# Ledger of designs, part 2: VHH binders against Low molecular weight phosphotyrosine protein phosphatase 2 (primo-2)

Target 1, 164 residues: Low molecular weight phosphotyrosine protein phosphatase 2 (primo-2), of Drosophila melanogaster (Fruit fly) (p82891)
Amino acid sequence: MGKRSQKSSVLMVCVGNLCRSPIAEAVMRDLVARAGLQGEWHVESAGIEDWHSGHQPDERALNVLARHNIEYNGKARVLAPEDFLEFDYIFAMDLSNLAALRRMAPKGTTAKLLILGNFGLKPDERIIEDPYYDIGEASFEEIYRQCSIACRNFLKQARLKQIM

## First folded at step 11 (VHH; from q4 with S31I Y104S L107T)

Design r3
Fold by ESMFold2, look of step 14:
Parts: sequence; C-alpha cells; structure tokens
Structure r3 (fold): chain B 164 residues (1-164), chain A 120 residues (1-120)
Amino acid sequence: as target 1 above (164 residues)
Amino acid sequence: EVQLVESGGGLVQPGGSLTLSCAASGSTFSIYALAWYRQAPGKKRELVAGITYGGRTRYMDSVKGRFTISRDNAKNSVYLQMNSLRAEDTAVYYCAAHTWSEPSGRTDYWGQGTLVTVSS
C-alpha cells in the first residue's frame, strides 16, 4: 500500500503480535473512535516474528479488552519493510523491540520509531513488559492500563504537533 | 495434546549442580516455546527459563549466569543445567510447553514436576 495522504498512521509492534501490540492497537483505535477521528487516524499492529502469523491474540488479551468493552478481530502479521515507509509512527513496547525495529528499518525509512511507554507513563513504568511466560491475566490488565495512558498522551501530543 | 516427562531432580548440596530434562510427545509440531517454571512451598509458580523454537532465551534474574536452558527440536526435548545451586533454588520444577492450535489458540501444557532440594 502507498503512503497514506490525509491520515496519520500508527503501527504497534511486539514480538509475536499476540499479547501487547493487539492491546495497544485496540486501545488506540478505540480512543480514535471515541474522539470522532476515524477519518484522520489509521491504526494497525504487527509482530517481529512470523511464527504466529494468522493466529488470534492470546485469549488473556482478548479477555482484558472485553472487560473494557473493546472488541478486537485482528490476526497476527509479521512486520514488513514497506511498513517503515507507509506508517508515520511505529511503536515498540520494550527496548528489545526498538532495537529490532532499528535493525530492520530499510535505508530511507520515514517512520518515527518510538517507545510507546515514553508517552505519559512514569519512568519506572515505561517498558511494557512481555507477558508471554506469565501465568494468569494480571500482567495483561497492567498492559491495558499502560497502553491506555500512553495512547491518550500520544494522541494529544500528536494533534498539537509536539512529536520529535 | 502434548505430554511432558521430566527427570533429573534430586537432593544436592549448596554449590552443586543438577541437569533437568523434559521430553515432549504427542502434537509437538505446535510447540512455540519450552520452559522451566518452579514453585517453592507457599509461593506462586514462577518462570525460571524459557526458550523459543528459534532459540531465543529468557531467564529470571536470580538464575542468570548459573542456569542454562537448551532445546533439541529433533528430540522435542528441553534441558535446564543448574550450577552453583543455593538453598533458595529448592522447589518443584515444572516443564511447560507453550503451544498454539485451532480452535483453542494459545494452549499451555505442564509436566508433573520434579523436586529439587538444595540442603546441607
């Protein structure tokens, strides 16, 4: 897909596109919808690894979203070189994700590669940790909280032209 | 369905070593990650180490440098080499397989556990 005119575009990235980035995508999309900005913002998510391509999100992510009245119908997909030219903002959840994005970015990349948690979260909460090996849903609820704060803060800053 | 068979637990003195082994059987083609968790008396089960099909590892902080996880995809097996053991490492150790399948999605399988006791 060519570069989108008239819309700002956000790609949420984690390793598998099953746990963190679907929550971030869903939260951001919900915020955009509630603000009446669907005509101005495009939101997707993707994974660094392709093993999970086509998989539904971890049910714990879906359960947390449902508890907050957010439905999510996406499936995992792997990050592609074209994403670095097509998206305005690509968000990493943690430092390992950011390092991978920087390594994968083609020469001439125009997307801003950012840590999502740098937007509005306290310093010791800015890393949105990988919950893959965790037992239960507590860490997924925390991820939802972090994403909710960060996406709201990011949207506010982006609309005031204060990003980088 | 995946079945996991653990071995290698036992009694060891502080500073000693043990190797835990776990063999997976059944529908092993869907195993993304193999891991060792542990549960000490009165505590929650916690990750010790995990390894993905592609070899990416993760360790809890207190075991870094002392424990090594490895995986043999051809044998569907995972190993935990435990060195420099401490009393705090005493726990039941569980092998886990983190899988994905239709229509269930993410599915976790657990072994029965093997006891490791570090005591004088």
Scores: ipSAE 0.679, ipTM 0.876, lowest interface PAE 1.3, mean pLDDT 91
Fold by OpenDDE, look of step 12:
Structure r3 (fold): chain B 164 residues (1-164), chain A 120 residues (1-120)
Amino acid sequence: as target 1 above (164 residues)
Amino acid sequence: EVQLVESGGGLVQPGGSLTLSCAASGSTFSIYALAWYRQAPGKKRELVAGITYGGRTRYMDSVKGRFTISRDNAKNSVYLQMNSLRAEDTAVYYCAAHTWSEPSGRTDYWGQGTLVTVSS
């Protein structure tokens, strides 16, 4: 699905749409909902690679979200060329993701390609690292923290029309 | 199930190089990512490098610029080229296959490990 009519749209992107971007999506949606802005914001997530399409997120991601009282029922999907035209903001979790997005962006893309962690996080905490290979849930908890801060600050800035 | 067999470990001097190999067999079609982990004495197992089916890589910070992970899907193999080896790289290196299947979800498979000793 693309941009909904008259809504600002955000697409969270990571490699497989299993770990980071689902958390980011869930957190952003939660923030939007709590603010009563569901009519103004549309949020999705996608992966750069098309291996896990249709799969649920990593269980560790779901567990962390659940611990923070956030429910997420999304399934992984791959990034599509149309996303670059339909979404206002496409967020990468790290520099590699951003580079991939830039390479994948079709001519005429209107989406702003950004690093999520650039919003509100300290410089050394702006990269949301891939936790896929990590053992345990600690990395996922950290991702939740990063996403919470970043999404909150992004939403604030976006509402003030301060996003470049 | 997936079986993994590592090879290439051994004794090497500081500054030396080794190449680890891992061959996967079994349900290799279910392998999304392959990775190398290591465990030093008294330490926890940690990721050294991972590579997805699409060739996207992740490295631990201390090995960036020195180690290179590569994957040969046709051979169902993953490799770790280790250059400029240091004493702190001494560990048992494990190959891992991270798989996904319906309805089981993610399953991780491990090799038996190969010892890498960096010592003068």
Scores: ipSAE 0.867, ipTM 0.940, lowest interface PAE 0.5, mean pLDDT 95
Fold by OpenDDE, fold request of step 16:
Structure r3 (fold): chain B 164 residues (1-164), chain A 120 residues (1-120)
Amino acid sequence: as target 1 above (164 residues)
Amino acid sequence: EVQLVESGGGLVQPGGSLTLSCAASGSTFSIYALAWYRQAPGKKRELVAGITYGGRTRYMDSVKGRFTISRDNAKNSVYLQMNSLRAEDTAVYYCAAHTWSEPSGRTDYWGQGTLVTVSS
C-alpha cells in the first residue's frame, strides 16, 4: 500500500478520538491553513478504541476550539493498520498511547511514531493528559495550549526537514 | 438510564487492602467508561481511576501502583482493588458510568457512594 497522497501526512491519536486528538487535529489544520500549506499537509485524527466511531468529539473540546475561533467538524474513527503505512507521522498524546501504537504497528510500518508534546514543550509539559474524566473545560484548555505549541514547533521543524 | 450500586467499603488499617465493587444496570450498552471517584471531607470530588470498555485505564497519581481498576463487561461491573491503603485515602468512593447516546451525547451516572475509612 502506498501513501495516502503526496502531501506530508499527520495522524493525531488518542484513546477514543474524542478529546485530545481532535483538538490536536484541529489545531494542526488551523496552523497549516494559516500558513497557506493546505496543499502540502494532510492531517487526521483517530482513536485506539472504536467505541465512539462516528461520534462527535467531547463537547468540551469543541467549546475550547470554538473559543479560539477554530471550527471542527470531524467524527471519531478508529486507528487502522493501514494508517501506519499511509501516514508519515503518527502522534501519541501520552506514553500509553505511544505504547499502544508500537504494539499495533504492523510489520513494514513506515510512519514515525512520536509524542506530540515532545515538540516545543518543556519536559514536564510534554505529556498531554487524558481529560475525559476531568470536570470542566480547564484540562481541555490546557490541551489546546499544549497542542498549539507542539503543532507549531513540529510544523516548523518539519518544514526545515529536521524531524528524525 | 443507568443505575449504579457500590459495595465493599469499610474500615481498614493503614497498609491494608480493600476491594470495591460497582454493579451497573439499565442501559448498560451505552456505557463507554466506568470510573471510581472519591470525595474526602472538605475536598472536591476527584477521579481515582477510570477504565474504558476496551480496558484502557487512567489513575490519579497518588494511587498509581497501589490501586487497580478492572471491569467485567459480562457482569456490567467495575472493581477497585486498593492496596497499601493510607489515611489520606479515606473518603466516600463513588462509582460512575460515563455513557454516550445519540443525539444526547455524553451522560454521566453516579452511585450512592461507599465510605472507605483508613485508620489505626
Scores: ipSAE 0.879, ipTM 0.947, lowest interface PAE 0.5, mean pLDDT 95
Fold by ESMFold2, look of step 18:
Structure r3 (fold): chain B 164 residues (1-164), chain A 120 residues (1-120)
Amino acid sequence: as target 1 above (164 residues)
Amino acid sequence: EVQLVESGGGLVQPGGSLTLSCAASGSTFSIYALAWYRQAPGKKRELVAGITYGGRTRYMDSVKGRFTISRDNAKNSVYLQMNSLRAEDTAVYYCAAHTWSEPSGRTDYWGQGTLVTVSS
């Protein structure tokens, strides 16, 4: 019988789990599905703050995903201590998210804490900026573009076992 | 339904200071974020500064170090202290409340605006 890879797990994190991380989760899950890898990858998202727990994503995020034929049915949840032990990769959208992850990580953390945009985006595009206060949907479309590039490059590198 | 009332705008010389105030009323629920936006003639409305219920702030680059946003959660009020004002800061300033509700999701409320004019 041939080899089987263990299921890999990804957690996408932003502050509220309403805008950036739902898009990143949806994009990654869609890429996994298109590649026929649903049995090999698990994808979730979470927020650093719990104020929005149980909320649907920002409608602008849902609208952008729908325009790209991606459904999303998740609700916001707050990051939990066991996430740091249960997920292989935890992705921050920006540097303040990464700092928060490092501060929250318990002793014995095994997850790799990474900036999503470091995978395939040009240096000046690597920060996936918080669109919360923006008016309109243009920044959400840009976030979708950034996530699409980053998730695709990450998946490629991970399948070649190149992630440290 | 949330109503927002701004005050504190006016005419000031370059280098001067103003404090904008905004009070939110009409609801007992907590407002997640309060913010100041501004709109100069012929321009689109843009964020100046925002502050969440927990006190996390965000500022546009051109005002960092000169403006300070603060909020009083008990009064659902937000303040913008503007120092070292420049002609470029001339605009109508709008208070905003960024809320969430079931089943509508994100819901934004806006004040009527208060004019700030920076000129000699």
Scores: ipSAE 0.664, ipTM 0.870, lowest interface PAE 1.4, mean pLDDT 90
Fold by ESMFold2, look of step 17:
Structure r3 (fold): chain B 164 residues (1-164), chain A 120 residues (1-120)
Amino acid sequence: as target 1 above (164 residues)
Amino acid sequence: EVQLVESGGGLVQPGGSLTLSCAASGSTFSIYALAWYRQAPGKKRELVAGITYGGRTRYMDSVKGRFTISRDNAKNSVYLQMNSLRAEDTAVYYCAAHTWSEPSGRTDYWGQGTLVTVSS
């Protein structure tokens, strides 16, 4: 069955867990696997809203991941109070997400609540914008690019113990 | 399947006001968000405003403070109150329903559009 994990743990959060956070989760999981670190890192995603619980991601997110040879079989779930105690890092995609995380965090929260894009992205690219109302896939490809840079830089900094 | 019917477009002077209405019918329980988009000549269709089932709104920057989106869940209707209209707001305005269902997943439905012209 394995022992209780001593892994570092990451939760990617956006509003619906359909567009941005599934891409971020998939990218981070892929980076961890390619680095041979599956035994050291656990990655999930969740949403602030529960309307979409149980839904597959937006097809545009799945299409972008497929073009980059990343499979994703997760379903949307809503963020729970336990997540704030069980995860080491909870990543918001934008400032509205971060504000929501701060409001929802119970007393005694141990997770670090961070903006994903603060890792390695240029200042004017650090917000990973909500693509929900966008038409077409261009913004999803940009989200993939942002997530790829940010997750790679976060993992590097975390392995060097540079995360505050 | 969802059908959308827009109304309320027309010709107005700069500084004027219009209210756009859109009635949704069919599988309306599948609608997560209702939105207004617009398309000016030679431009891509772009979001003007959106509103979720729970009332969360989003506006494009150029319309903030001038436009207000609202929805009436009992009537399955969405409205766009447009104030302080400018020539740059001239476009065909489209109602959209952003839905989710099995097995199709995310599906978007569009109205036929209503023209708004802002000119002297």
Scores: ipSAE 0.660, ipTM 0.870, lowest interface PAE 1.4, mean pLDDT 91
Fold by OpenDDE, look of step 15:
Structure r3 (fold): chain B 164 residues (1-164), chain A 120 residues (1-120)
Amino acid sequence: as target 1 above (164 residues)
Amino acid sequence: EVQLVESGGGLVQPGGSLTLSCAASGSTFSIYALAWYRQAPGKKRELVAGITYGGRTRYMDSVKGRFTISRDNAKNSVYLQMNSLRAEDTAVYYCAAHTWSEPSGRTDYWGQGTLVTVSS
């Protein structure tokens, strides 16, 4: 159960793996693909809760991704203890997610637990809020924007070995 | 189908407290999240608080520290404890159940609403 030896690995995490983390995963994968870095980066997403395991993401998330020409075929899954050992970076969407990750992290994990929005976003825009209860797609479009900026900046910094 | 029945609304003075309750019936097994929304006169309906099956919560900023949402899965009920009530909290409060099922996907169900009036 060791870390993937030849790739950097990123896990995007939100509550249900329905709204935010699928968008983040899709965006990151798209960026990696555009850069021709598929052989160097592995990206997945997961939820803290498992109620929606096996379900497709929120249709609003898929619609937003589609509007930006990003295809996503993933299904929701729950975060596993092994993820903390296998992934180099585990990204929370908000502070509550981060707190949960910290509580769940096994001893000896080397994964960096980080807030995704800390990369490249203005201080007041760093939290990627849960859009589950919102009406319409506007929140999802904003999440896409946040993820696009954050993932781009993260990838840039990571490639320069500037992640602490 | 899911049916929701709210209770607990009424008139309260500023600084007062009130507890809303909502009981769900029907296909309750399909309910992932329960939530409270409110709609004031001339305003749009807005989320007050939501709680997932796992107990994770979300609050609107203006009620943080004053309102607490809780859920009893055994009773298929959700509650909203409202403390330090303000005039701006006056609204009709709606209970909502956010469900998921195949092949329909997500379906939202709403209660009839209960009026909360905060006035001196």
Scores: ipSAE 0.865, ipTM 0.940, lowest interface PAE 0.5, mean pLDDT 95

Design r3
Fold by OpenDDE, look of step 11:
Structure r3 (fold): chain B 164 residues (1-164), chain A 120 residues (1-120)
Amino acid sequence: as target 1 above (164 residues)
Amino acid sequence: EVQLVESGGGLVQPGGSLTLSCAASGSTFSIYALAWYRQAPGKKRELVAGITYGGRTRYMDSVKGRFTISRDNAKNSVYLQMNSLRAEDTAVYYCAAHTWSEPSGRTDYWGQGTLVTVSS
């Protein structure tokens, strides 16, 4: 009931668009697809920094997604001012990301700036930590878990129009 | 390739301060992030602090408020100011350069390490 004429749009944001936000994007897209909601949801990801624009995600992120049968072919891009006007939801992975988003947000921003992990995760698990400097894939697997839970719960709440 | 040369390690008393320096050479244009790791005897190497090209930092929890990582892109150098040092900070500290290049993607380079000993 009360479906928008346009797709609801979600932007996953991390520092470089290499590790966390690609996973979040891929997971969200996968969930949307499984639910048959591709016509209702648009999902992208972006980074706060521009250095890795055009680059593929961290290999560890891709490996983890692959292990969970999720394909991802996206390339990194930098967050743009227009994103704050075009996307309904912009998700930060951590508080630093959120702070950056708030700082970068234009005065006319219409996007809801939110922490992804606030959806469905336990309080102590709500921060999706930057795994860039970590050794191995364990952190990326955890990120996948967090994103899976968070995205699922977000989608559920969003469909029920429970998102403030 | 990227070469890293570390300096500044040594023996200090608890509560003391040290500044570590790391100079990168070679394909420095490919360096996105520089970082300091440490490895104590019998423990795994762990991140101490990292800094992106854009200056965004990451710290391990135990060093927050005490350690400061900074980067000079013009000098291709990274620094770690360590204040209020504790015995548990004793470790070999390694400088790392995290690079990206086509088509190989990410490559990590490491310094030789510098010993920091905090002891009375």
Scores: ipSAE 0.861, ipTM 0.940, lowest interface PAE 0.5, mean pLDDT 95
Fold by ESMFold2, fold request of step 16:
Structure r3 (fold): chain B 164 residues (1-164), chain A 120 residues (1-120)
Amino acid sequence: as target 1 above (164 residues)
Amino acid sequence: EVQLVESGGGLVQPGGSLTLSCAASGSTFSIYALAWYRQAPGKKRELVAGITYGGRTRYMDSVKGRFTISRDNAKNSVYLQMNSLRAEDTAVYYCAAHTWSEPSGRTDYWGQGTLVTVSS
């Protein structure tokens, strides 16, 4: 899938593709499905590091999604150079992720590289923080909340642009 | 399984320095990240600093500029250089290993702790 597809395409990115980006992917995919837009939107996630390739998400991420009635069965994968040409939108969770995306982007990149939290979140909540070292699940619930707001606002804005 | 042994704790005056060390043994191939956490009496355990196999670090806000985490992959060891110590840094410091394995996924291992006391 990519920008020559008939679908709009979104790639959610964090460092390991275990914690934040799987939640963002799952939330966005669920919103697309609830809106009846599965034929118009493609959603994936990926990581900046490849150490976790093939791993299932952190169980805390899966638990928070399950509590909100969202199924997720993806596995971690690392960003590839083709992603920058195939996806319309590549979302970073934090500023370090965005900086890494800009460094990795090949010549001719057509994807828009954006901070997910810039869509609809209050200024002091726009960074979706890495929960890797946190104890317990509270930060994963916060990440779910942030992603829900941001994905809903992004989808709304993107659909209005198609009308305009 | 992974075993962690901390050392380097002790009594130090405000403004002083200490170096904490942690040696990992056992199934060390599974370690993605090594970290230092701390727990003051009656308080919750909190991250102080973490470092991944590739050297990417993270610090809690109150220690940035004062503490430095490093790791020696050949020795399977992680270190915390603690400078400009304050009374608020008094705590038991725990080494942690954040590991991954199939089918269990993520598993965290903890050391027994080393006490750091910052007092005049």
Scores: ipSAE 0.631, ipTM 0.869, lowest interface PAE 1.4, mean pLDDT 90
Fold by OpenDDE, look of step 17:
Structure r3 (fold): chain B 164 residues (1-164), chain A 120 residues (1-120)
Amino acid sequence: as target 1 above (164 residues)
Amino acid sequence: EVQLVESGGGLVQPGGSLTLSCAASGSTFSIYALAWYRQAPGKKRELVAGITYGGRTRYMDSVKGRFTISRDNAKNSVYLQMNSLRAEDTAVYYCAAHTWSEPSGRTDYWGQGTLVTVSS
């Protein structure tokens, strides 16, 4: 098993692949597209849990993305062991996600396991909190903001080969 | 449909402990996450703690280290162990079931609530 392609690859990961990671994926893809870098970057998302496999994202996530003129047609999928070999970067939304990724990582993992919010966000804003239980769309809007900043900065740093 | 019944609320002194229980019935197979919310007088309902089918938890910051959410899938129940209770924990606590079904998608079900009063 090897890298999926010669492209740089990013996997956004949250618990259920319903709320945060779909937003992150959509935002990253949008940024890549706007920059004309579709030929250089591959972006997906996945969940730690597989309960919602095949389901569309939370409606609130889709609504927020739509408000920002971003379309998303993905379905939830569970993280697979092969992902750790195929993707260059696997981004956790929070520390618990990161811990899970580290536990799940097989031998020979080549992917860099990182917190998405570490890119460009203030220290107190680096955690992209799970909005699943929240009422309303405000949390999802915040997630969009965080992802927008983080993904932009990540892409910038990646292009400059500054990612450790 | 999912029905939820809470129990365990009551009056407790500051520093005391309570355990809330919630029993789910109906289409329990559709429940992904169970959670406890609370609403104090004049305030909005807010998440206290949530737990996914896989056992992953989320807590509001003010209850971290004091409250523990757990679930028993065999009993279709969720629990909230509340330790070191404070006056500001006074609220009606609601059990919630967050479900998914085709084609309806996500549906949230709520219990009737149980009052927790923390007072000396």
Scores: ipSAE 0.845, ipTM 0.932, lowest interface PAE 0.5, mean pLDDT 95
Fold by ESMFold2, fold request of step 16:
Structure r3 (fold): chain B 164 residues (1-164), chain A 120 residues (1-120)
Amino acid sequence: as target 1 above (164 residues)
Amino acid sequence: EVQLVESGGGLVQPGGSLTLSCAASGSTFSIYALAWYRQAPGKKRELVAGITYGGRTRYMDSVKGRFTISRDNAKNSVYLQMNSLRAEDTAVYYCAAHTWSEPSGRTDYWGQGTLVTVSS
C-alpha cells in the first residue's frame, strides 16, 4: 500500500486491531494531515488475529480519540503477507507483536519491522501495553500519549532520513 | 444477553487450594475472552487471569505459577485453579466475558462475584 504511489507507508499492528493499532493509526494520520503531508504518507493498521475482522475499534479507543478531536472510521482487518511487501514500515506495539511479525514475514520482505515506542519514549515506556483486559479508559489515554510522542518522533526522523 | 454464574468460593487456609468455576449462558455465539477479576476491600477491581477462545492466557504477576486459567469452549465455561493461596488473595472474584455485539461493539458481561477468604 503506497510503494508504487510515491508515498511512504506505515502499518500499525497489534493483536486484534481494536485497541492500540487504531489509536496509533489515527494519531499518525492526524499528524500527517496537520503537517500537510497527506500526499506523501499513507497510514493503515491491522491485527495479528482475525477474530475481530470487520469490527469497529473498542469504544474506549474511539472515546480517547474523540476527546483529542480525532475521528476514526476504520474497521479491524487481519495482517496479510502482501503487507510485508507493500508497506515501508510495520510497527509492533510490544515484543510479542514483533515476534509474530517476524514469524509471519515472507521471503523477500522489504518492510522494516519496528517497535513503535522506540521512537522518542523513555526505555521504561517503550512497550505499548495491551489494554484489552483493563477496566476504564485510563490506559487508553496513556496509549494515546505514547503514540503521540512516538509518531511525532518517527515522522521527524523519517523526514531527516535517519531511519535505518 | 449473557449470564455468568460463578461457584467455588469459600474460606480456605493459607497454602490451600480452591477451584473457581463460571458458566456462561444465553450466548448463541463464541465468547472471545473469558476472565477472572478480583476486588479486595478498598481496592480497584483487577485482572487475575484471562483466556481467549484460542487458548492464549494472561496472568497478573502475583499469581503466576500458583493459578491456572482454563476454559471449555463447548460449555462456554471458565475455571480458575488457585493453589498456594495467601492472605493477599482474599477478595471477591468476578467472572467476566469479553465479546462483540452489534451495534454496541466490544461488549462486557460480569458475574455477581464469589468470595474467597484466605485466613488461618
Scores: ipSAE 0.700, ipTM 0.885, lowest interface PAE 1.1, mean pLDDT 91
Fold by ESMFold2, look of step 12:
Structure r3 (fold): chain B 164 residues (1-164), chain A 120 residues (1-120)
Amino acid sequence: as target 1 above (164 residues)
Amino acid sequence: EVQLVESGGGLVQPGGSLTLSCAASGSTFSIYALAWYRQAPGKKRELVAGITYGGRTRYMDSVKGRFTISRDNAKNSVYLQMNSLRAEDTAVYYCAAHTWSEPSGRTDYWGQGTLVTVSS
């Protein structure tokens, strides 16, 4: 299968598709919409693990998005082999996610496998850490901040054709 | 509802060992993750170790190599083997079950806590 030729496409990936990747997806989609670029960009998210398929995101993720006036109605899904052929960019949140993506990618993969935080974040903030076991919402607000910076910078670079 | 019953806490000398146990009951579905958290006086409750249904583990940095988490999925039980204990490991240790339910989504259950004191 090939990439979508009509739009640029982005898939945000973390382990469960409950915490980090829904926030990244929602932030990117909101940024695209506010910039009037909905006709040019397609955004989704997925998880490395299958256990959470069909689940709504962690309520802390939904709460932080709501506080920033972003609606999210997606449900968790697991990565499929066709995603590696259909998406232009697949973003990992951390190095473990990236390693998993590289292992799962079939031969002939055309998607670029990247770390989201490499776009515009300071070196010591580039890993978007898994908040699953954290208590409270502070780490989710930080993830929102990281995603906001990274998605904005990625979009700017992609539109100027600066992504290698 | 999920009920968590903890055991194994106590007083131990530095360098000693303890095994914490926790059994989850009242659940009719698989518990995604079982974990041990701890809280020392004046500090926030923090993850010590977690283990998913599939066996994937996570440890806080200061306990890596000293503590081992394991679970028995058939019994919905989680264990924490604590070796080379240090004074800074003194805390109340809490068992947690991280689950999912409709329509609430992520649902967490907590035990009452068991005191571990590393002294003398």
Scores: ipSAE 0.658, ipTM 0.867, lowest interface PAE 1.3, mean pLDDT 90
Fold by OpenDDE, look of step 14:
Structure r3 (fold): chain B 164 residues (1-164), chain A 120 residues (1-120)
Amino acid sequence: as target 1 above (164 residues)
Amino acid sequence: EVQLVESGGGLVQPGGSLTLSCAASGSTFSIYALAWYRQAPGKKRELVAGITYGGRTRYMDSVKGRFTISRDNAKNSVYLQMNSLRAEDTAVYYCAAHTWSEPSGRTDYWGQGTLVTVSS
């Protein structure tokens, strides 16, 4: 029931683990890797709903990641109660996700529940909107942009122990 | 395949209300999300509201507080309650089913659309 490892751990969370949170996971992992910090950071993603468990991310998410030379091979999984104990940071993409996380959080939760976009983004850009219903890949490209900025800033602040 | 049939559209005065219904048939077990889109003349089709199988909803900003999407999984139906209708809500409204299946992945199905006209 303790932490998975001595690494700092991050869980990216969206509704279905198909669109936003896979991108966020991939981006964060890429940043960690480029910085040579794989031994210090653990990153995963999960969904609030389990309908798509075992499924690949949305094709648009994969395409956008590929265009930015980021490979992602993860499959969707549902958020588990243990995640709230095992991860240091659990990131919601939007306020609805955050509300769900707060509702789902067991007593004794040690994870910090945060909005990913609060890191480094302008106030009006802090919400990473659900692109599932959108047509085309534009929204996914925007999500990649948001995640890139947010993850970079988070990692920077976290390394400086500036996150309370 | 999934077939979608919309109903409930029509002419309504500003401030009025309408309820759209959409009934899905066919491989309904594969439907993850149901949604309402709309397309006004000269504009692109846009999401109005979506609802997942688990009941998670998404709304476009301009309809928040006025429109409510709901889903009846037993009836394989989705509804859009539209209150406080405005002229700018005038559009053809389309029901959509977003499915997923192995190995095809995601497939989107669309209804024929129902016209909603908000006018004095």
Scores: ipSAE 0.874, ipTM 0.942, lowest interface PAE 0.5, mean pLDDT 95

